# VH-VL binders against L-cysteine S-thiosulfotransferase subunit SoxA (soxA): the designs that were tried, part 22

Target 1, 259 residues: L-cysteine S-thiosulfotransferase subunit SoxA (soxA), of Chlorobaculum tepidum (q8kdm7)
Amino acid sequence: EVNYQALVDADVKAFQGFFRKEFPDVKLEDFGNGVYALDEDARKQWKEMEEFPPYELDVEAGKALFNKPFANGKSLASCFPNGGAVRGMYPYFDEKRKEVVTLEMAINECRVANGEKPYAWEKGDIARVSAYIASISRGQKVDVKVKSKAAYDAYMKGKKFFYAKRGQLNMSCSGCHMEYAGRHLRAEIISPALGHTTHFPVFRSKWGEIGTLHRRYAGCSNNIGAKPFAPQSEEYRDLEFFQTVMSNGLKYNGPASRK
Key: E = the ipSAE of ESMFold2; O = the ipSAE of OpenDDE; V2 = 0.75 times the mean of E and O plus 0.25 times the DockQ between their complexes.

## First folded at step 15 (VH-VL; framework fv_teclistamab)

Design b1 (from z3 with heavy chain S105T; at its last look DockQ between E and O 0.96; V2 from the best seeds 0.00; counts 0 for: pae E 2.4 > 2)
Fold by ESMFold2, look of step 15:
Structure b1 (fold): chain C 259 residues (1-259), chain A 121 residues (1-121), chain B 108 residues (1-108)
Amino acid sequence: as target 1 above (259 residues)
Amino acid sequence: QLQLQESGPGLVKPSETLSLTCTVSGGSISDEWYYWGWIRQPPGKGLEWIGRIYYEGYTYYNPSLKSRVTISVDTSKNQFSLKLSSVTAADTAVYYCARTPYTSTGFFDYWGQGTLVTVSS
Amino acid sequence: SYVLTQPPSVSVAPGQTARITCGGNNIGSYSVHWYQQPPGQAPVVVVYYDSDRPSGIPERFSGSNSGNTATLTISRVEAGDEAVYYCQVWDSSSKHYVFGGGTKLTVL
């Protein structure tokens, strides 16, 4: 019988080993902080700003939305165990549906199942609810399981996506976020791929608002001249699944603020 | 109650373009939780998927038909459409429009009644 | 692309159990849906995600999926169950919804 988890765990070891070798002074636990993991002075300044983070109102609004009754008298709280502290349960491979399920999918699935209109996918109320759930889930372990051939196929599709060059600039996620991690691109430092998914949703100053991981994926695609996939498409959900597996052993630490 | 209704010419000449419209009522085509699709069935034969669209314009097409198929959305009319170019007698079928959840592996939960399109000289 | 194989027909006496198979290489790694198409009508889903039933579908309709075979099982078959039954999966490699060829269920 194939032990798919063992195959994936070997990939995780190699992936994280690459970053530990490249950044030997960075603790594994700190890779969830993006570029702030690479520069201790920037990390200190970021920690001070987290006293009054720009996403604070989004978390408060997300809590209100999470508890707001639907027309049928239920709420988002009716769909999620542990009082909504469920960030660590997502993404996962649903063995019945044979697909990756993200937190944002689960939020809209709950709404639709209860007769409510889904939220828009990339920003707005879905990101606020996701931010609330992330905020009450901080410290939960990243521990994504890949137990079946179908789950492994989804993982491998995400892996293939991550390493594939695309767009007019012929660039890959891995080229930027592994090969060039820590290097300067204009006024910015390229963040290491390890820990990318642990801190979403993010309030980006460039956006002026909170937004989801898949909004960021679309933005990165546009920057290299590639046409984005649909938000919460199979392609982006499999990419999130692969990236999150690569961060197994880290802790969830969203929401976050970013440039 | 959600309803899907196919409309368009029932007779198309060979080499021309088959054009069908699906009108959605009792729901919105601009819904983030659904894909909208076309399936056909030649008389006495099985079902064949043609393609699907997300209302923002993202499409997948059956690889065997991809070179001849265009699916599009008109959100202002709450409609989506099928164009199949260069038709032959083999394209004679009942054409269904249908909806599926935004999940990758969803099932078609609502179907139109179907419309027969005959391709003949 | 991925191929689903169904027997062309299955015959069963009223009150007995019908089993309609859907064969595919490693179909147990797919999520299988089943449609009933009565004569002259559009298909209606009767089983989805291998074994779930939509509201209004009787419990005597059930499904299973493992290895290379998915099976739709109809217990206590009634004359009204006469229809063509299709299985269907999503093949993510080719971005293709794949239907089986259909199985005509005949009751006596």
Scores: ipSAE 0.688, ipTM 0.863, lowest interface PAE 1.8, mean pLDDT 92
Fold by OpenDDE, look of step 20:
Structure b1 (fold): chain C 259 residues (1-259), chain A 121 residues (1-121), chain B 108 residues (1-108)
Amino acid sequence: as target 1 above (259 residues)
Amino acid sequence: QLQLQESGPGLVKPSETLSLTCTVSGGSISDEWYYWGWIRQPPGKGLEWIGRIYYEGYTYYNPSLKSRVTISVDTSKNQFSLKLSSVTAADTAVYYCARTPYTSTGFFDYWGQGTLVTVSS
Amino acid sequence: SYVLTQPPSVSVAPGQTARITCGGNNIGSYSVHWYQQPPGQAPVVVVYYDSDRPSGIPERFSGSNSGNTATLTISRVEAGDEAVYYCQVWDSSSKHYVFGGGTKLTVL
């Protein structure tokens, strides 16, 4: 029988090795800080901002939402173990459903199961709840497992997506976040792909609000002139799955502020 | 209680465009947790998926029908529609609109009663 | 495209157990759903995600999926169980909802 976990572990090693080679002065765990790991001045400014992080109110709001009773008397807190500190449990491959389950999907699934209306996927309350969960999950190690054939297939689909060229610019995720990592695109430094998923949801200055990873994926698609996929589509869930696996060993550090 | 109801002409001439509308009641088509789709069944035959749509306009179609199929959504009317162009006798079928949860490997949990569309000159 | 294969018909006496198979290449790596379609009616899901049962569906209906075969099992078959049953999967490679050809269950 094929050891799929071993295959994936090899990929992780190679992937992380690429970035360690490209950025030898950056510690593995620091890649979760994105461009702030690459630019000292930006890092300094970021640290100052983090004294009063722009996402602070969102975290508080998220906490309130997390504990807000549903009509049936339950709450989101009823759906999640460990007091809601479950960021490290997601994403995972559900062997029963044969699909990747993300934190945001789990949140809405809990709501729907309890007779509540789901949150919008990219911003607003979903991001706030996700931010709260992320905040109380800080320091958890990324440890996504890929053990089954079905899980591996999902992983490979995410991988394929990551490296596939798309859009008018004929660019892939890797085309920017690997090949052009650390380089300037306009006034912004392209972040390394390693660690991309550790710090979401993020308050982006560009957005002026907090948003989810899949919102960012959609934005990236637009940047290269490709049609975005739906949030929490199979495509983006698989991509998240792959990218998170590639970040195994890093620590979750969300929510975060980004440009 | 969620209800789906198909509506449209029951007779279409060859080469014309089949047009159907599904009206959703008891729930919102803008609910983030669901896709909406069309499935057809020729008389005495099995089920064939036509396509699905998310309320934001994201679609997937049956590859064999993709060139002729357009599914659209009207959130203001809580409806979604099917257009199938260049119809032939082979497109004669009972057409169902259906809902599927927003999961990757989903199933259709609610169906309309179906409407027969006959392609004939 | 991915193909699901069902026997065209299965016959069973009342009170007996009916087994309807759905064959597919490595179907065990898929989540299989089953629909019951009575004559002249729309399909209704009776088993989903291989073995889960919707509320309102009798416990007599069960499902399994392994290897290359998924199976819908109907125990203590009743006359009202006479219908056409379809298996269905989502094929992520082709982005296609795939149905089996259907199995007509006749209660003798």
Scores: ipSAE 0.916, ipTM 0.952, lowest interface PAE 0.5, mean pLDDT 96
ESMFold2 (binder alone), look of step 15: mean pLDDT 93; pTM 0.942
OpenDDE, look of step 15: ipSAE 0.907; ipTM 0.948
ESMFold2, look of step 20: ipSAE 0.607; ipTM 0.847
ESMFold2 (binder alone), look of step 20: mean pLDDT 93; pTM 0.941

Design b2 (from z3 with heavy chain T103V; at its last look DockQ between E and O 0.39; V2 from the best seeds 0.00; counts 0 for: pae E 6.7 > 2)
Fold by OpenDDE, look of step 15:
Structure b2 (fold): chain C 259 residues (1-259), chain A 121 residues (1-121), chain B 108 residues (1-108)
Amino acid sequence: as target 1 above (259 residues)
Amino acid sequence: QLQLQESGPGLVKPSETLSLTCTVSGGSISDEWYYWGWIRQPPGKGLEWIGRIYYEGYTYYNPSLKSRVTISVDTSKNQFSLKLSSVTAADTAVYYCARTPYVSSGFFDYWGQGTLVTVSS
Amino acid sequence: SYVLTQPPSVSVAPGQTARITCGGNNIGSYSVHWYQQPPGQAPVVVVYYDSDRPSGIPERFSGSNSGNTATLTISRVEAGDEAVYYCQVWDSSSKHYVFGGGTKLTVL
């Protein structure tokens, strides 16, 4: 029988090796800080901002939402173990459902299961709840497993997506976040792909608010002139799955502030 | 309460296009948590899935019908539609519109009452 | 394509237990849903995700799924349970909602 975990581990090693070679002065764990790990001036400004992070109110709001009773008397807190510190549990491949389950999916599934309306996927309350969960999960190690053929297939779909050229610019995720990592594209430094998923949700200055990973994916699609997929589409869930696996060994450090 | 209602001609001639609309009330078709789909049932036979659509226009179709099926959504009207081209007698069926959660392995939790479409010259 | 196989009919006397099977290759690895369709009506889900029961569905309805067979069990069958029952899965390989052929439950 094929050891799918071994195959994936090999990929992770190669992927992380690429970035360690490209950025030899950056510690593995620091890749979760994105461009702030690469640029000292940006880092300094970021650190100053972190004294009063722009996402702070969202975290507080998220906490309130997390504990807010549903009509049936339960709450999001009722759905998650460890006091809600479950960022490290997601994403995962559900063997019965044959799909990747993200944290945001789990949040909304809990709500729906309890008779509540699901949150919108990209921003608002979903991001706030996710931010709270991320905040109390800081320091957890990224450790996503790929054990089955079905899980591996999902992983490979995510991988394929990551490397596939798309859009008017004929660009892939890797085309920017690997090949141009650390370089200026337009007015922005391109972040390394390693660690992309460790720090969501993020308060982006561009958004002026907190948003989810899949919101960012959609933005990237637009940037290359490709039609975005729907949030929590199979495509984006698989992509999240792949990218998070590639960050195995790093630590979760969300929520975060980004440009 | 969510309600789905099929509407369209009950009679279609062979080789023509079957066209149905599902009107959703008591909920928004733009709800991100759900797909919207069509299922048909020939008289005295079982259920056959036709296709589904997300409110943003993403579709999946039954492979056996894919070449003839088009599902569309109109969020402004809170409706989604089915077009089945080149119909034959084999396409005579009760057609249901239904809702399913935004998950791969979902079930259909809300159904319309169904509308009979007969293909006959 | 993935195929679900159901017996065409099952007959039971009132008060007895009806068991309707749904066969599929490694169906135990799927999430199976069951629908009840009374004559002239739309289907209604009676069991979902193998064994969960929607609100409003009597406890007499239960489900199990393992190996190559999923089973809908209806205990203490009543005349009102007479209907056609369908099993359903999502086949991720073919991106297809697959229904069984249906089983007509007759209450004698």
Scores: ipSAE 0.148, ipTM 0.712, lowest interface PAE 2.4, mean pLDDT 94
Fold by ESMFold2, look of step 15:
Structure b2 (fold): chain C 259 residues (1-259), chain A 121 residues (1-121), chain B 108 residues (1-108)
Amino acid sequence: as target 1 above (259 residues)
Amino acid sequence: QLQLQESGPGLVKPSETLSLTCTVSGGSISDEWYYWGWIRQPPGKGLEWIGRIYYEGYTYYNPSLKSRVTISVDTSKNQFSLKLSSVTAADTAVYYCARTPYVSSGFFDYWGQGTLVTVSS
Amino acid sequence: SYVLTQPPSVSVAPGQTARITCGGNNIGSYSVHWYQQPPGQAPVVVVYYDSDRPSGIPERFSGSNSGNTATLTISRVEAGDEAVYYCQVWDSSSKHYVFGGGTKLTVL
């Protein structure tokens, strides 16, 4: 019988080993902070921002949405265990459906199952609810399981996506966020891929609002001249699954502020 | 109750373009929870998937048909459409429109009645 | 592209059990869905996600999926079960909804 978790664990060790070698003075746990783990001036600015974070109102709105009664008297709180502190349960591979389930999917599954209209995917109320759930889940372990052939196939599709070159600029996630990590691209320092998914959703200064990981994927695709996939498409869900597996052993630390 | 209804010409000449419309009632094509698809069945033969669309315009097509297929959506009319170019007699089939959930989009939970399109000179 | 193989026909006496197979390389790693198509009608889902039944489908319809074979089982077969049955998967590698060739169930 194939031990798929062992194959994945070996990939995780190699992936994290690459970053430990490239950034030997950065603690593993600090990779969840992205550029702020690499640049002291950026970290100082970030720490000041975190005293009154721009996402604070989004978290409060997300809490209100999470507890707001549906027409049937239930709420989002009815669908999630542990009082909603469930960020660490997502993403996961659903062995019955043979697909990756993200937190944003689970939020909208709850709404549809209770007769409510789903939220729009990339921003707005989905991101506010996701931010609330993340805020009460801080410190939960990233521990994504890959136990079956089907789960491993989804993982491998995400891995292939991450390394594949795309768009007019012929660029990959790995080219920027592994090979170019820590370097300047115009006015920006490119963040390491390790720890990318631990801190979503993010309030980006560029957006002026909170947004989801898959909104960021679409934005990156546009920047390299590639057609974005649909939000919560299988391609983006498998990419999130792969990226989150690569961060196994880190802690969830969302929501976050980014440029 | 949700209903899907195919419409369009029942006869198409070889080398021309087959054009069908699916009208959705009892639900919204802009519902973010669903994809909308086309499946066909040649007379006496099995089912063949053609393609699917999300209301924002994202499409997937059957690789064997991809070069000839266009699926589009008109949210103002609550409709989506199929165009299949350069048809031959092999494209004679009953054409179904269908719905699949956006997440767990592994199966089609609602089907139209189907419409026969014959390709003949 | 991924291929699903079904026997072209299965015959069964009323009251007996019909088993319709769907073969595919490592089909156990897919979720298998089953459609019933009576003559002249559109297909209707009778089993999805290997073994779940939509509302209104009798419990005598059941499904299983492991290894290289998925099976639709219809116990206590009735004349009204006479139809063509299709298995289907979503193949995420090729972005393709794959149908089996269909199995005609005949009730003697």
Scores: ipSAE 0.093, ipTM 0.660, lowest interface PAE 6.7, mean pLDDT 89
ESMFold2 (binder alone), look of step 15: mean pLDDT 93; pTM 0.944

Design b3 (from z3 with light chain G28E; at its last look DockQ between E and O 0.93; V2 from the best seeds 0.00; counts 0 for: pae E 3.0 > 2)
Fold by OpenDDE, look of step 15:
Structure b3 (fold): chain C 259 residues (1-259), chain A 121 residues (1-121), chain B 108 residues (1-108)
Amino acid sequence: as target 1 above (259 residues)
Amino acid sequence: QLQLQESGPGLVKPSETLSLTCTVSGGSISDEWYYWGWIRQPPGKGLEWIGRIYYEGYTYYNPSLKSRVTISVDTSKNQFSLKLSSVTAADTAVYYCARTPYTSSGFFDYWGQGTLVTVSS
Amino acid sequence: SYVLTQPPSVSVAPGQTARITCGGNNIESYSVHWYQQPPGQAPVVVVYYDSDRPSGIPERFSGSNSGNTATLTISRVEAGDEAVYYCQVWDSSSKHYVFGGGTKLTVL
């Protein structure tokens, strides 16, 4: 019988090894800080900003939303264990539904199951709730498991997506976030792919607001001239699944501020 | 309660375009938790998926019909539509509109009553 | 393209158990759904996610999925259970909702 977890663990080792070699002065646990782990000046500015993080109000709003009663008297708090500190539980592969379940999907699923309307996927209340959950989950270790063939297939789809060249620029996620990691593209330093998923949702200065990982995925697609997929599409959920697995061993540190 | 209702001509001539509309009531097609799709059933035969659409315009089609199928959504009317071009007798069927959760596993939880479309000269 | 295979017909006497199979290569890696379609009516989901049952569907309806075969089991069959039953999956590789050919259940 195939040990799928072993296969995935080997991939993780190779993936993380690539970045450790490329950035020997960066500790593994610091890759979750993205560009701020690579650039001292950016890091200093970031640290100053973190005294009054731009996402602070969103976290508070998220907390309120998390505890806001539904019409049936329940709330999001009723759907999640550990007081809502469940960032480390997501994403996971649901063996019954045969799909990757993300935190945002779980949030809306809880709402819909309780007769409430789902949140929009990329920004707004979904990001605020996600930010709250992330905040109270800080320090949790990324430990996504891939044990079944079906889970492995989803993982491989995410992997394939990550390395596939797309768009007018004929670029892959890896093409930028591995090959050009740490390099300047115009005025921006390209972040290493390692740790990409540890710190979402993100208050991005470019957005002027907090947004989800899948919002960022769509943006990346646009950047390379590729048609974005829908948020929480199978494609993006699988991609999130793969990327999060690649960050196994790191710590969740969301929400965060990024450019 | 959610209701789906198909509407459109019951008779289409060969080589013309079949056009149907599904009107949704009791729920919004802009709900982020659902896809909307079309399924057909020739008389005395099985079910065949035609395509689906997300309210933002994302579509997937049956590969065997892709070249002839267009599904669109009108959020202002809470409707989505099917166009099937270059029809032949083989396209004679009961056409159903249906809803499916925004999940990968994808089952259809609500169906219209179906509308018979006959292709005949 | 992924293919689901069902027997064209199954016959059972009232009170007996009907089993309708749905064959597919490695179908256990899929989530299988089952629909009941009475004559002249639209299909209704009776089992989803292999074995879950919607509210309002009798407990007599159950599902399983293992290996290359999914099975819809209808215990204590009644005359009202006479219908065509379809299995269905989503094939993520081809981006296709795939239906079986349908099985006509006749209650003798």
Scores: ipSAE 0.916, ipTM 0.949, lowest interface PAE 0.5, mean pLDDT 96
Fold by ESMFold2, look of step 15:
Structure b3 (fold): chain C 259 residues (1-259), chain A 121 residues (1-121), chain B 108 residues (1-108)
Amino acid sequence: as target 1 above (259 residues)
Amino acid sequence: QLQLQESGPGLVKPSETLSLTCTVSGGSISDEWYYWGWIRQPPGKGLEWIGRIYYEGYTYYNPSLKSRVTISVDTSKNQFSLKLSSVTAADTAVYYCARTPYTSSGFFDYWGQGTLVTVSS
Amino acid sequence: SYVLTQPPSVSVAPGQTARITCGGNNIESYSVHWYQQPPGQAPVVVVYYDSDRPSGIPERFSGSNSGNTATLTISRVEAGDEAVYYCQVWDSSSKHYVFGGGTKLTVL
């Protein structure tokens, strides 16, 4: 029998080892802060923004949505244990369904199972609910398991996606967020891939609103001249799964503010 | 409540294009939780998947049919369609439209009643 | 592409248990769904995700999936269970919904 977790754990060590070598003065846990762990000026600007976090109202709205009764008298709270402090349970590979389940997928699944219309995937109320859940889950450990062949196949699809070059500019997630992490692209510093998924959803100044990880994936695809995949598609859920596995050992720290 | 209804010509000449429409009622084709698909069944034979569309336009097609098939959506009419080009007698079948959950391992939970399309001269 | 193999027919006496198999290489790594198609009708899902039942499907329909074989089990078979039964998976590698060839259940 193949020990899939051991294969994945070896990949995690190599992936994180790359960033430890490139940024030897950055603690593992600080990679969850993205560019703010790497750049003093960006960190100062971010701390000023965090005095009045732009996502504060979104968290409050998310709490209200999380507890709002459905027509059947249940709520999102009925589907999630621990009062909704469940960010650390996602993403996971569902061994019965043979697919990755993300937090956003689980939110809409709860709604559909209770006769409610799903939220739109990339922004709006799904991001507000996700922000609330993240806010009450801060400090939970990233500890994604890959124990079956089916889980490993999903992990490998995410891995292949992460390293594959795409679009008119022939770029990959790894090219930007590993090879060029910490370097400037115009006025922006490229964030390291390690810790990318720990702090979503994010309020981006560019968006003027809170948004999901998969909205960011679509934005990155557009920037390199590639057609985005559908939000919460198998491709993007497997990518989130791979990225989050690579961050095993870090802590969830969302929601966050970003440019 | 949710209803799927196939419509289109029941007779198509060889080498022409088979064109079918599925009308969705009692629900929205723009529902984020579902894909919309086409499946066919030649008389006395098994089921063969043709393709799937998400309402935003993302498609997958059966590799054996990919060069001849186009699926599209018209959200304003709550419809999606199938075009199969260069048909032969082998394309004679009952054609079903169906819905599947947005999960990657989904099953087809609602089916249309099916419409027979015969390819003959 | 991935292939699912079903026996073309199964015969069972009323009140007995019918077992319909769906063979595939490493099928335990797939979620298997089962459809009942009565004569002249559209298919109806009777088991999904290997072993779950939709609302309205009697508990005497059950499913399992291990190794290279998934099985639909119908206990206390009734005449109304006569139909063709199809198994189905999603193959993410080829982006293909794969159906088995179908099994005609005859109640003797």
Scores: ipSAE 0.538, ipTM 0.823, lowest interface PAE 3.0, mean pLDDT 91
ESMFold2 (binder alone), look of step 15: mean pLDDT 93; pTM 0.947

